Miniprotein binders against q9h3h3. Designs and how they scored, part 107

Target 1, 235 residues: q9h3h3
Amino acid sequence: EDGFTAEHLAAEAMAADMDPWLVFDARTTPATELDAWLAKYPPSQVTRYGDPGSPNSEPVGWIAVYGQGYSPNSGDVQGLQAAWEALQTSGRPITPGTLRQLAITHHVLSGKWLMHLAPGFKLDHAWAGIARAVVEGQLQVAKVSPRAKEGGRQVICVYTDDFTDRLGVLEADSAIRAAGIKCLLTYKPDVYTYLGIYRANRWHLCPTLYESRFQLGGSARGSRVLDRANNVELT
Below, E stands for the ipSAE of ESMFold2; O stands for the ipSAE of OpenDDE; V2 stands for 0.75 times the mean of E and O plus 0.25 times the DockQ between their complexes.

## First folded at step 7 (miniprotein)

Design UA14
Fold by ESMFold2-Fast, scan of step 7:
Structure UA14 (fold): chain B 235 residues (1-235), chain A 85 residues (1-85)
Amino acid sequence: as target 1 above (235 residues)
Amino acid sequence: DREELIRRFEELVREAEELLRRAEEALKRGDLETAEMLIREALWKLIKAAFIALELGDPELLRRVEELVRRAERLLEEVERLKRE
């Protein structure tokens, strides 16, 4: 069942957000300490629920790096959720355009580039590259999931302030590529996350707005970016 | 301003070329951390240059950036290989 999987994913996401995070905060911590922190908490070894044999004995929801200029602006999430309930009651169409308008009205504009990698050296190396880009100012903030008890791929999330700012989204993609990342990237606005809209949702909405594919020796940008919402290639 | 964009492009490419030269020297010394840092900075400058080349619509400028990006990617792959040793 699609409903069952959506409920399970929502519960997992809520638990991760509510559990403690391991954070390197460049606003208060010298950049010279980053390499030691990365060595202490490689995402392939940090366990979701804690283990005496891992770097953590207690649960960890996310491992995050905050840039020097990072100032979270989640907008009016409560107002967004109230408007979403009203929208569902109103009989108005629920479309990507309608959600975009709700997000703008309530200033819930952040979004993120997502990459999924198997636990291991490549994940840890990719995360280190992203973390350094954040601390050096090429990216604003990023997080990576800890290792699940059953295994499976982990996700790196690289945030931008405004999903409607096309140039900002593309600049983040470029910075990710400059950090040596070559895997498929997909971009999701946080408004979809706050409203519990995942793949296989009952409104048949695609939560992915952009897709980035690496091109070895191809585009000078290092990638081709597709605008999934408008079905237009941006590069 | 088209002239300002060309000036910015040439500056970014010049800076990237110097960073890649320094990265190659660092690799020859076995300084993998410095080499990786320099390559990443060069790639960031090259991506900015690519944006400008695309805005200007000049395929020759874009080809120049593509050549340097390929060089940077090869160096980064070598750093990754050596770190696994």
Scores: ipSAE 0.000, ipTM 0.124, lowest interface PAE 19.8, mean pLDDT 81

Design UA15
Fold by ESMFold2-Fast, scan of step 7:
Structure UA15 (fold): chain B 235 residues (1-235), chain A 85 residues (1-85)
Amino acid sequence: as target 1 above (235 residues)
Amino acid sequence: DREELIRRFEELVREAEELLRRAEEALKRGDLETAEMLIREALWKLIKAAFIAMELGDPELLRRVEELVRRAERLLEEVERLKRE
């Protein structure tokens, strides 16, 4: 989209992961404090590298909300990376199926629904809805990017524990829609993120497994979900 | 083995630093293609180093990787700026 390489996008994401996070942790913080926290840290105003005029004077990588039952399990990322290196040197075809098998073997199963929104009221309102769904237990965990120094859209990520659990992925989509979200959603397994595979990659892999579009249909509730990998409508 | 992970981390960081030094020299020569290639290789090594640092749970090692990532990003921005001239 911006003309940068996949490596540049991976480096930006990694830098954000390593910088400090602003976290509302429902495991240790009463739900009654959420509204005040959201008002203090609207994602459209929190700056990536800090600004005296913003809510933060220091860098912020992500703004996150952890649900009461949140228990992260990243799997064996080191084993995954070693297997990926071996696969590349083996000469075997690199396909979505081979990556899926590596992810399963190394228990790197998490994934996320992504939505991209311009800075402003709509972003802040969408984030507030998602954060409330997390604190109320309809979603497990979510994060949103701060405002970039160069502008552009911000991203909300809503995580699920297992990208191979289609029902769980669809239930998360339903909860996002129930929170009032109407924009396009795309689902990406974290295995692609851990391997630095973005849209423009050497193997021409599509890291997006699912696509969700808001449905006004009258006979249907929620959204149309497309399985991008197999080109099959799920709803 | 914790010691093996630390050794691998230090090797990746050293390799990334050398690649970024070579990228700076390529930029000084106006060799944008070589500079970009070297920066991409450095960033890949830093991604590997970051995951090792996270596994070790050492915030100091993560900060070292972050500093080099920021340097690589600044060099890549400079490459893109020069390409537009």
Scores: ipSAE 0.000, ipTM 0.157, lowest interface PAE 17.1, mean pLDDT 82

Design UA16
Fold by ESMFold2-Fast, scan of step 7:
Structure UA16 (fold): chain B 235 residues (1-235), chain A 85 residues (1-85)
Amino acid sequence: as target 1 above (235 residues)
Amino acid sequence: DREELIRRFEELVREAEELLRRAEEALKRGDLETAEMLIREALWKLIKAAFIAYELGDPELLRRVEELVRRAERLLEEVERLKRE
């Protein structure tokens, strides 16, 4: 965060969430329409604030694909935020375990695999592969950021419903790899996002729980996953 | 129909190669706007071809698409470089 504060990052995230989204909803749209939708809205060309020369003239916060079984459940975010304020005021230690417990107590369990790619064909192809996996049922939901500025990377977020379910997190990683994705992936629980905890926070917490690197050759999963908090490899 | 998908794949690849050839000619004459437009059209066709290769489960077809994508990305990088000064 070169020159950025946690408040600045939180404000940008809120603005993106509040602005309109371009959504392919497989619960109501036939899968046969996906290819045309992806061609109409390649993320490398969709602009954050609209441009007559892009696919959109108006602002777009996110480009998303919802799977047929997708059922959004953000938990009790208000209760989580109230408990977080109380914890900060109490002077009690703030640790990864404390945040995990707050998340469990308030059912704020979702998390996401993140990949950052430069605008271009590789981003568009990666997004297309992820979107296909979502509509075919291998993944539940995903979104990708629009193009904000020249030279800036865009992010693809692939969500899982429970960051404490290690097997579910690893299954999502396998599905991402099966979709042809070979870049670095990092996994972040949404509880950190809702509490405004980013890299270089005042509590020295690492919001990244897992890291996945593509493995050539023998691995059945196609990747090596590291538990960042405990510094151990997972199988 | 597998045969129809193969035919469509070959058509998309041929169209993409032609667009990239025209883009290279536009770059040679300094027409950056036309070159970029043609490269983007080629990339759209290659995205569709990649989906067909995925449906067919044929890694060789996907490899052919990837090679053309690398060519398109190199051309797009050259356009970006020339636009900078």
Scores: ipSAE 0.000, ipTM 0.149, lowest interface PAE 17.5, mean pLDDT 81

Design UA17
Fold by ESMFold2-Fast, scan of step 7:
Structure UA17 (fold): chain B 235 residues (1-235), chain A 85 residues (1-85)
Amino acid sequence: as target 1 above (235 residues)
Amino acid sequence: DREELIRRFEELVREAEELLRRAEEALKRGDLETAEMLIREALWKLIKAAFIAEDLGDPELLRRVEELVRRAERLLEEVERLKRE
C-alpha cells in the first residue's frame, strides 16, 4: 500500500488537520452555490502548500463538504487516548474487539469510506458527485486531500456516524455507488486513526473493516462488500 | 425528461467547446491567467455533461465528453508548463 512509517503517516495527518480547510457548509450556504464552489476548488488543482499557479496561495489541509444535517461529534478522543495508554501497560491483549470496546466506551464511533484516485478529471468528477450527494442529503460529510507536492494519489473520505452500525455503513456505500463511483472503496473507523494505527502496525491489526468492489459482470448486481472483521461477504 | 437532458447536455458541450477555443486564443496571446480560468470553467461544464451522459446511459455522449476532457487537460498542462518557465 504505502511505504511510509507510522510516524511519517501520523505527522502528515496531523499537519493536514491543523492547516486551513476549504469548506462548503450546506448548513449555512445555499445549495445553489455548490457548483461555483466546486468549479473554484477542483481537488486535482488545489495544492497542499499553496502555489500562485493553483486556486490557493496558502496551505490547504483538506477540502470538505458538510451536509445540512451534519453535527460533528468526535467523542472523547482524549479519554480514548488515555485508555489506550493504560491498555498498553496493562498487559491485556490488544485485539479488534478491545479497540471496538474502547471506541464505544469513549463514543469515538465515526468511520469513513476511502477511495484513492490519481490527480485529474476522474478525481474531480468523483469528488463533484460525492459533494452533490452530501449537499442533497444522501451522505453526511466528506473531504478530499489536496494535490501533494510530489504528486501521488489523492484520497476522498466519506464519513458515517457509527462504524458499529453495519446498515449505516452499507447505506453510505450505496449512496457512493449511486453517485457514479466505480473504484475500490475501503472502510476505516476513526478510532484507528486517532490511535495512530495504520496498515503496518505492531499489533498486526487490520484497520480496514469493510471493502467494496464494483461488480462489472452483472446488470442486477451492484458492489460486492466484504466484512473483514467477521470474514463475511455481505453482497 | 430525456429531451430536456439532451438539450442540457448539448448546451454544456457547446459552452465547453467555446471556452476551450477562447482558452487557446488566450494562450496564443500569452495570457496564462485567462487561459487557465477558461480551461477550468470548461472542465467544470464537462463534469456536469458527464453526469448527464451517465444518466442517459449513452456511451457516445460520454465519449464526446472524454475527448473534450483530453483537449482541456492538454491545454492545462501547457499553461502549467509556461507558468513555471
Scores: ipSAE 0.322, ipTM 0.750, lowest interface PAE 3.9, mean pLDDT 86

Design UA18
Fold by ESMFold2-Fast, scan of step 7:
Structure UA18 (fold): chain B 235 residues (1-235), chain A 85 residues (1-85)
Amino acid sequence: as target 1 above (235 residues)
Amino acid sequence: DREELIRRFEELVREAEELLRRAEEALKRGDLETAEMLIREALWKLIKAAWIAEELGDPELLRRVEELVRRAERLLEEVERLKRE
């Protein structure tokens, strides 16, 4: 959420995905190396397009940590995009339910909890906590954006395998809270990203499905989770 | 239907205005995390209000939403500025 057009946001996302990633892959790297890797690549210092004064001299699209059990499954994105074009042509209403059906049909099920933080210690500390949770097996995979040259907020994305699995989404929220994260979280299914559903979309859809707010003591999970589409408290 | 939509719109706007007022108070006491959370809650309610304004086809209701969105975004900019200090 930054006030850019959907096309501009989609172009930025494609560029980041295409540029090299800095990855700590727990499937092939011992967990004992994580602390040194985090110290070498704090997200507040890693620059998007490289800088001799930063940890990287070359462009970096994302900084990511893969858990030991991580098995990527993007589904049939091409089939999803073709079906989306047909849906727009059909005159059928475009709703969260319709998009959910498209995602299920094409097995595009992954989603992510998002947190936006300014560059600095708070961001680096939050990322370190999330990365440790991934390597320890409480989360599956996460990534964080590098610092843009304009110095805007950076985003941490914590992925789950199936956005239709409410329990799995809530378990990820609990693990994020257990890692010490207290800021606002929002959950976005990847199908919305692939189809260009951002803040100012033409269909006026809420770009996120869930919202999590930290709550001290009141919730067993440490948070209140709201289903934004149905306006229902889940925790 | 129409009366129900107008009632929901007015409630969402009132809730957003209250959240922004609380955010300003949090900002004044230096509680940046609470201020940001309240502003984001206000923005979400304003998104819902905008959907209703568009469904009703009323440009004045949309203008009211846009004014509150501008206030919320100014407060978010102030939060981000203070976080850099």
Scores: ipSAE 0.000, ipTM 0.100, lowest interface PAE 18.6, mean pLDDT 82

Design UA19
Fold by ESMFold2-Fast, scan of step 7:
Structure UA19 (fold): chain B 235 residues (1-235), chain A 85 residues (1-85)
Amino acid sequence: as target 1 above (235 residues)
Amino acid sequence: DREELIRRFEELVREAEELLRRAEEALKRGDLETAEMLIREALWKLIKAAYIAEELGDPELLRRVEELVRRAERLLEEVERLKRE
């Protein structure tokens, strides 16, 4: 996002998705093996392109945990891409509502809570908490970026299957907070990611739909959630 | 139960402290690979201890873990410094 063009960011994302992933899949792997897997692949030490001194000698695009009930449904991403190109050439206004309709039409409904943390103990601890919540069934699926060669913050993505289901999005936020996460969280529908819409985009769209801030003592959930589209606090 | 969790917490903290002590000895010998390995092992035990502290809802236990994490991070910084020489 910072300091790169949209084309560069899209190329980086595509490369990460196409490179091998390190996956703990609770659908086929006993939950008792999670601790050993987390110890072997702490995200602060797994490098993006491999290094003899890291846990990986080869490139790793993402480190992911799939819940036992996880059933991937990306929708019709190819149809979404084609419709997006048609929309851009049509002269029709590009708005959050237009993107929402494209997503619904093509069944591209998933979204994610994002948190950005510096490499180190806090990142590894946060990821372990999220991974445990996924394996125990409080969250469906999550992934974390490996350490970039340039350094900088890493991102943990916690997915929900339908960004239009506000209750489901809020329940995921609560589960993240219950896992001990206290940093700022932002929620982004995958339709924005698939279309390469980041913070700096030519349509001046805000890809963030919700924002969650940790608050001590005020809420049983441990957070305040803002609906960015309507500028209203939900809890 | 609570007493079992406290026992596991104390065991993990003790093991982490021992690993960090051994890492300091390895650093004094100039054995950077062993030092780094021991520090990483200690950090993993501290992650588990932090988990238990949060499960217990005890901020004092979490502070103890964070103090050891700071010690481990200082040792890792020293490893990186010596590796550059």
Scores: ipSAE 0.000, ipTM 0.297, lowest interface PAE 14.6, mean pLDDT 82

Design UA2
Fold by ESMFold2-Fast, scan of step 7:
Structure UA2 (fold): chain B 235 residues (1-235), chain A 85 residues (1-85)
Amino acid sequence: as target 1 above (235 residues)
Amino acid sequence: DREELIRRFEELVREAEELLRRAEEALKRGDLETAELLIREALWKLIKAAFIAEELGDPELLRRVEELVRRAERLLEEVERLKRE
């Protein structure tokens, strides 16, 4: 069709998730190997579908780092999706509270801090800092998108286990800032991602719960965090 | 140790500068593969230097890293341009 719709964005995300990932898994790989791995696979150079002259000849969906304590638990995504279809056909209102309740009921609680950066040194520097924080145990898990053929920004995703745990979300923000990250961060629960709810959805839902802005010469936390739903500063 | 961090920073910057000098020489010889490899190694050392500069909280050290990064990125753009010819 004539543009990116929620359906097209969901299809692209699904393809990336299904294609092979480049993973540094700190549960099975010594931390001393991280520097060599980061040098071999800088995200500004790894191409989405493979290319002569890039580090990869085959498609790569995501570049990821798993922490030593990382234990994946996506919850009941199938049950969530079934309940979402039932909700849509029920005629009941679809609100942030309704989505939150579906997520809790089906244990789909993970969420992520997102940063969008242009391909280049700044992206590679940011990713290296995040990867080190994951391997050192300050963050649980993170991934970064490879370089798209058409160009455009790449995304770094830093995950937390429970989007309803505000303290945990804020602790992850602090760890990201301690890793040297100064760009805008936004926090999105995975329930929105699994249901294909992006900006400009038909239900007018805001999938972003928090925004974090770097604070120069200010607060001890290193950032200002805004609760988007209540329009209240938390720091 | 602040003095040890400054020493590491200066070492990384010096190594990056040497790698970029060698990359320029490789470009002049038409050795694009070697030039690209040297530029990428220099950028990796500059990433490490940037972490140290940030830990030290010294904006002049960070400015020095950013200047070398711009030089490295210009050289990388030139490599990509020449590959297309």
Scores: ipSAE 0.005, ipTM 0.493, lowest interface PAE 10.0, mean pLDDT 85

Design UA20
Fold by ESMFold2-Fast, scan of step 7:
Structure UA20 (fold): chain B 235 residues (1-235), chain A 85 residues (1-85)
Amino acid sequence: as target 1 above (235 residues)
Amino acid sequence: DREELIRRFEELVREAEELLRRAEEALKRGDLETAEMLIREALWKLIKAAMIAEELGDPELLRRVEELVRRAERLLEEVERLKRE
């Protein structure tokens, strides 16, 4: 019942991951080519399944930018999935702490800051700022969803390598704000994505660990960050 | 330097305005593909202008970009409407 939306979101995520990606890889492409690439593939115009009149004629799952120092480490996802099945059959409580333990044990540590924006100029501007920060080395990697046929908001994901490293998560938030981003941000560990923890999950867990709000005239970092698990403001 | 950023900003705004003028002419001719291409070019130049305005911390420059963005978005909506029929 409650799992219908979570199942749908997981299926959509899997399909997007399996479809081709449009990638600017700063490890192999000169930074001087970024502007032309961004102009060619604005996320508000790149369509999920391809359309006449869009930049793409074929399906696109994600539009991504890899930084020069980007070195992916997905951890032991297979071990995580096996342990998750065992946990569910054990009857042991499913809590944020239990999921954190599974993630640490299997080295599935990456996570991401999420921002949801309607298709249009603000989305394209935000993506351009994020992409530049990645290519210039302030962020490691980011991706943005293409435009859905039915419309609706698109998502920009800005990754960090270790969700348990609070300082690293906050440094990424600071870099996002320095890139000119002022919208609401939420932080989600990839372990939650792999295990299907979305807003309407069957375990009724909060699907994000941190929330960042732009602080007008506030901190030097330009944002207030809330630790949702402990309900404590960090900035 | 500030002067160089302002020069780049003014160039981008001028180029965007010209692209939008050409897009309006293409729309009047019923050339939807050309209109959309020109609007997309204008929007990209406006993104670059907005980035400069943010870097300079000048709300007046950002307001000028926002006005042109609204014009570009209205033209794009008109292109999409005409393509449906």
Scores: ipSAE 0.288, ipTM 0.739, lowest interface PAE 4.4, mean pLDDT 86

Design UA21 (at its last look DockQ between E and O 0.01; V2 from the best seeds 0.00; counts 0 for: pae O 10.3 > 1.5, placed apart)
Fold by ESMFold2-Fast, scan of step 7:
Structure UA21 (fold): chain B 235 residues (1-235), chain A 85 residues (1-85)
Amino acid sequence: as target 1 above (235 residues)
Amino acid sequence: DREELIRRFEELVREAEELLRRAEEALKRGDLETAEMLIREALFKLIKAAFIAEELGDPELLRRVEELVRRAERLLEEVERLKRE
């Protein structure tokens, strides 16, 4: 998007995280209530800042589903950010390996598969599939952005505990495909998000580690996964 | 198995059609909140129908869902337009 800087995108992300979330928490809510909750809060109609005519009258930052086994661990984000500032002022090289080391040191290991869809039926259908997979235990946690004031694509984020655990990342991709999702998926470690590193950054780092494309009739998994950093196909 | 899925698909489609008919009636009397609620319920039933159609691998069942989705989305767009007036 030509009109947004990394600082602007980071500020918007922080605001969304601080605003209230609509959560279906399978740790405390029976799975039988999921359908009613999904019908009440379709992401294509939940507005970012509220509207008397939408399902929400108040701002909503995210719509989320927590699995029964979900145990949040964001690590030491403050320590990570302090170390990042120190690294930048030290003049030491900033590489993917350096960021990986910072993430491991501060236990900021989570990452996410991202899918971007226009508001409408296909977004709501994709979200319903993801939410069911989370509640059924095939995925751990997911969230979707509410509808922006003037439209634009919305994002579904499907999280994994550890971006360095390739098998876990690929298992999540498989579960997303099993849920009926056919669109392009990209995987981004949260360390890049916390540090404000986006596609066009001054360090020329690629924050996307993996890319998943749906394929018909080939793989039993239904997807081809590319390791973007090494430019090698994994499936 | 397959026959039970087809039966459930037909039930969901009938329920969605009825909800959309009720939404049109609510819209005619200016009850935008009720219309929007009914459209949301219809769209969710259509999501469930789409999952069944995908499992059955039947393009014609998916086409039927897509037709009702287009109708529901037209009604939702009309609700949004009237809310802005």
Scores: ipSAE 0.452, ipTM 0.827, lowest interface PAE 2.7, mean pLDDT 87
Fold by ESMFold2, look of step 8:
Structure UA21 (fold): chain B 235 residues (1-235), chain A 85 residues (1-85)
Amino acid sequence: as target 1 above (235 residues)
Amino acid sequence: DREELIRRFEELVREAEELLRRAEEALKRGDLETAEMLIREALFKLIKAAFIAEELGDPELLRRVEELVRRAERLLEEVERLKRE
């Protein structure tokens, strides 16, 4: 309703991580093959469990595109989770600052811009633009959820490698807008996902660091980015 | 540059229109698999046309793409309904 659907879809997206993915990997596949791959696997038609008549006959957890320079780095997730358990029993306050410090200490620095769109042409068009931006090197890695049987909005995730690098996060927002995306974007560090911290959590933490809204005006496509923690505009 | 983009846009739209016409004919003869394939191909050409229309900054070109998208989506709904019968 008021943005909580995005948090819910992010949590369900983590459950899909373990199923097979459909991947276009620019590190091993020529860029000239991207159009054919996109035409074969539009996210509005790729089904979560391989419904009859869909392009996929087997379950698909995610549809992903890896850029030429993508180098995965999940960090010390096990250590992060252990330190989180210790923190919860320590009596020390749990704040956004302590979460940030845990993420830094354990090098769990990745995060993602999220957008939610209904199945159909607008979703497939947005995904095609994002995938092109990844293959062309403006973005490094993105994924989109397949169509679920019960319907509902699908999510595109555009990853950045360090949520503490504000410039890098804003550059990714700019690249997303240059790909023609006008919908609301929210940015969430992966540390919140790995610790199971969602919008309605016991600590009243806000897992969304930034919101980006398409900005009209001027000749260049741009955005207004709000820092949710400090309630200040960054752009 | 702009002239080349307009030429490419018109080609994509013409190709999408022909694919949709053929999809309608396939539907009339009950060939649902062929119809779906043609609609899917048309929609991808329309995605590419939409990118060109946006680069040109021409709302009329985008409106033409959106009209064809609505036609394609109606046909796809019809294919899905017929499959469940």
Scores: ipSAE 0.549, ipTM 0.852, lowest interface PAE 1.8, mean pLDDT 87
Fold by OpenDDE base, look of step 8:
Structure UA21 (fold): chain B 235 residues (1-235), chain A 85 residues (1-85)
Amino acid sequence: as target 1 above (235 residues)
Amino acid sequence: DREELIRRFEELVREAEELLRRAEEALKRGDLETAEMLIREALFKLIKAAFIAEELGDPELLRRVEELVRRAERLLEEVERLKRE
């Protein structure tokens, strides 16, 4: 993905965050209703703008599932942004370490595993597996993009509370793999999104911290996880 | 202060709109690189505006940001189209 495609996707994601979400909240809804909800709102059929014949008549930004332990904590995003502006004006070098420290200071620690899938049965099946893992407490929260008018790939985002907690990031990868997901996963901290750090940014920062590749007959995790910053395999 | 947040929101939105206008002018003259840069800067302003709108809990402010994001997106699509020609 060139820097341009990353920015386009970021603009779309930002617009989608403002539209209504279709949410299954396991804190308020019995787990027994999940299958009916998944059948009602398969991601491959839910359309971004509520196209005729879609399960949704109104625009949908995201389809999401909240686990029992989910607690939304966005941290101090405004303080983070102010500190980021001050840092840019200072002319000081900006490194992944700098961003990590900013994130910690402002408690903006969320991150997500990302997978891109074509619309269809494989996407819906993958989403169903992830949604079950969330409701069962193996994952805290996940969302999937609705079908775009132009088609293209849909994205599933599986969140972790702390991108600095390597173990938690790896545990989420394991849970995703246990749900039957075999595609490439990339892990991105939300702080990079909030600061507009996309691919081909002027600071040459890679917004992807981890990459997970499925491995047949591998470790108990069924994947190899690469630390992209250090170019080190973690598994 | 709510009034200060609203002021900052309006400033960010105004700046983003101006950047998008300049991006459209850059597109008209075939300066795709400048257009892309300006759209990126606009998106950054709009991200900040979105967070302020969320903090204010004002759905109309969120709608305004979303509209500008869609405009920026359309301009990016146009830049991509023109880069392929």
Scores: ipSAE 0.006, ipTM 0.258, lowest interface PAE 10.3, mean pLDDT 84
ESMFold2 (binder alone), look of step 8: mean pLDDT 89; pTM 0.876

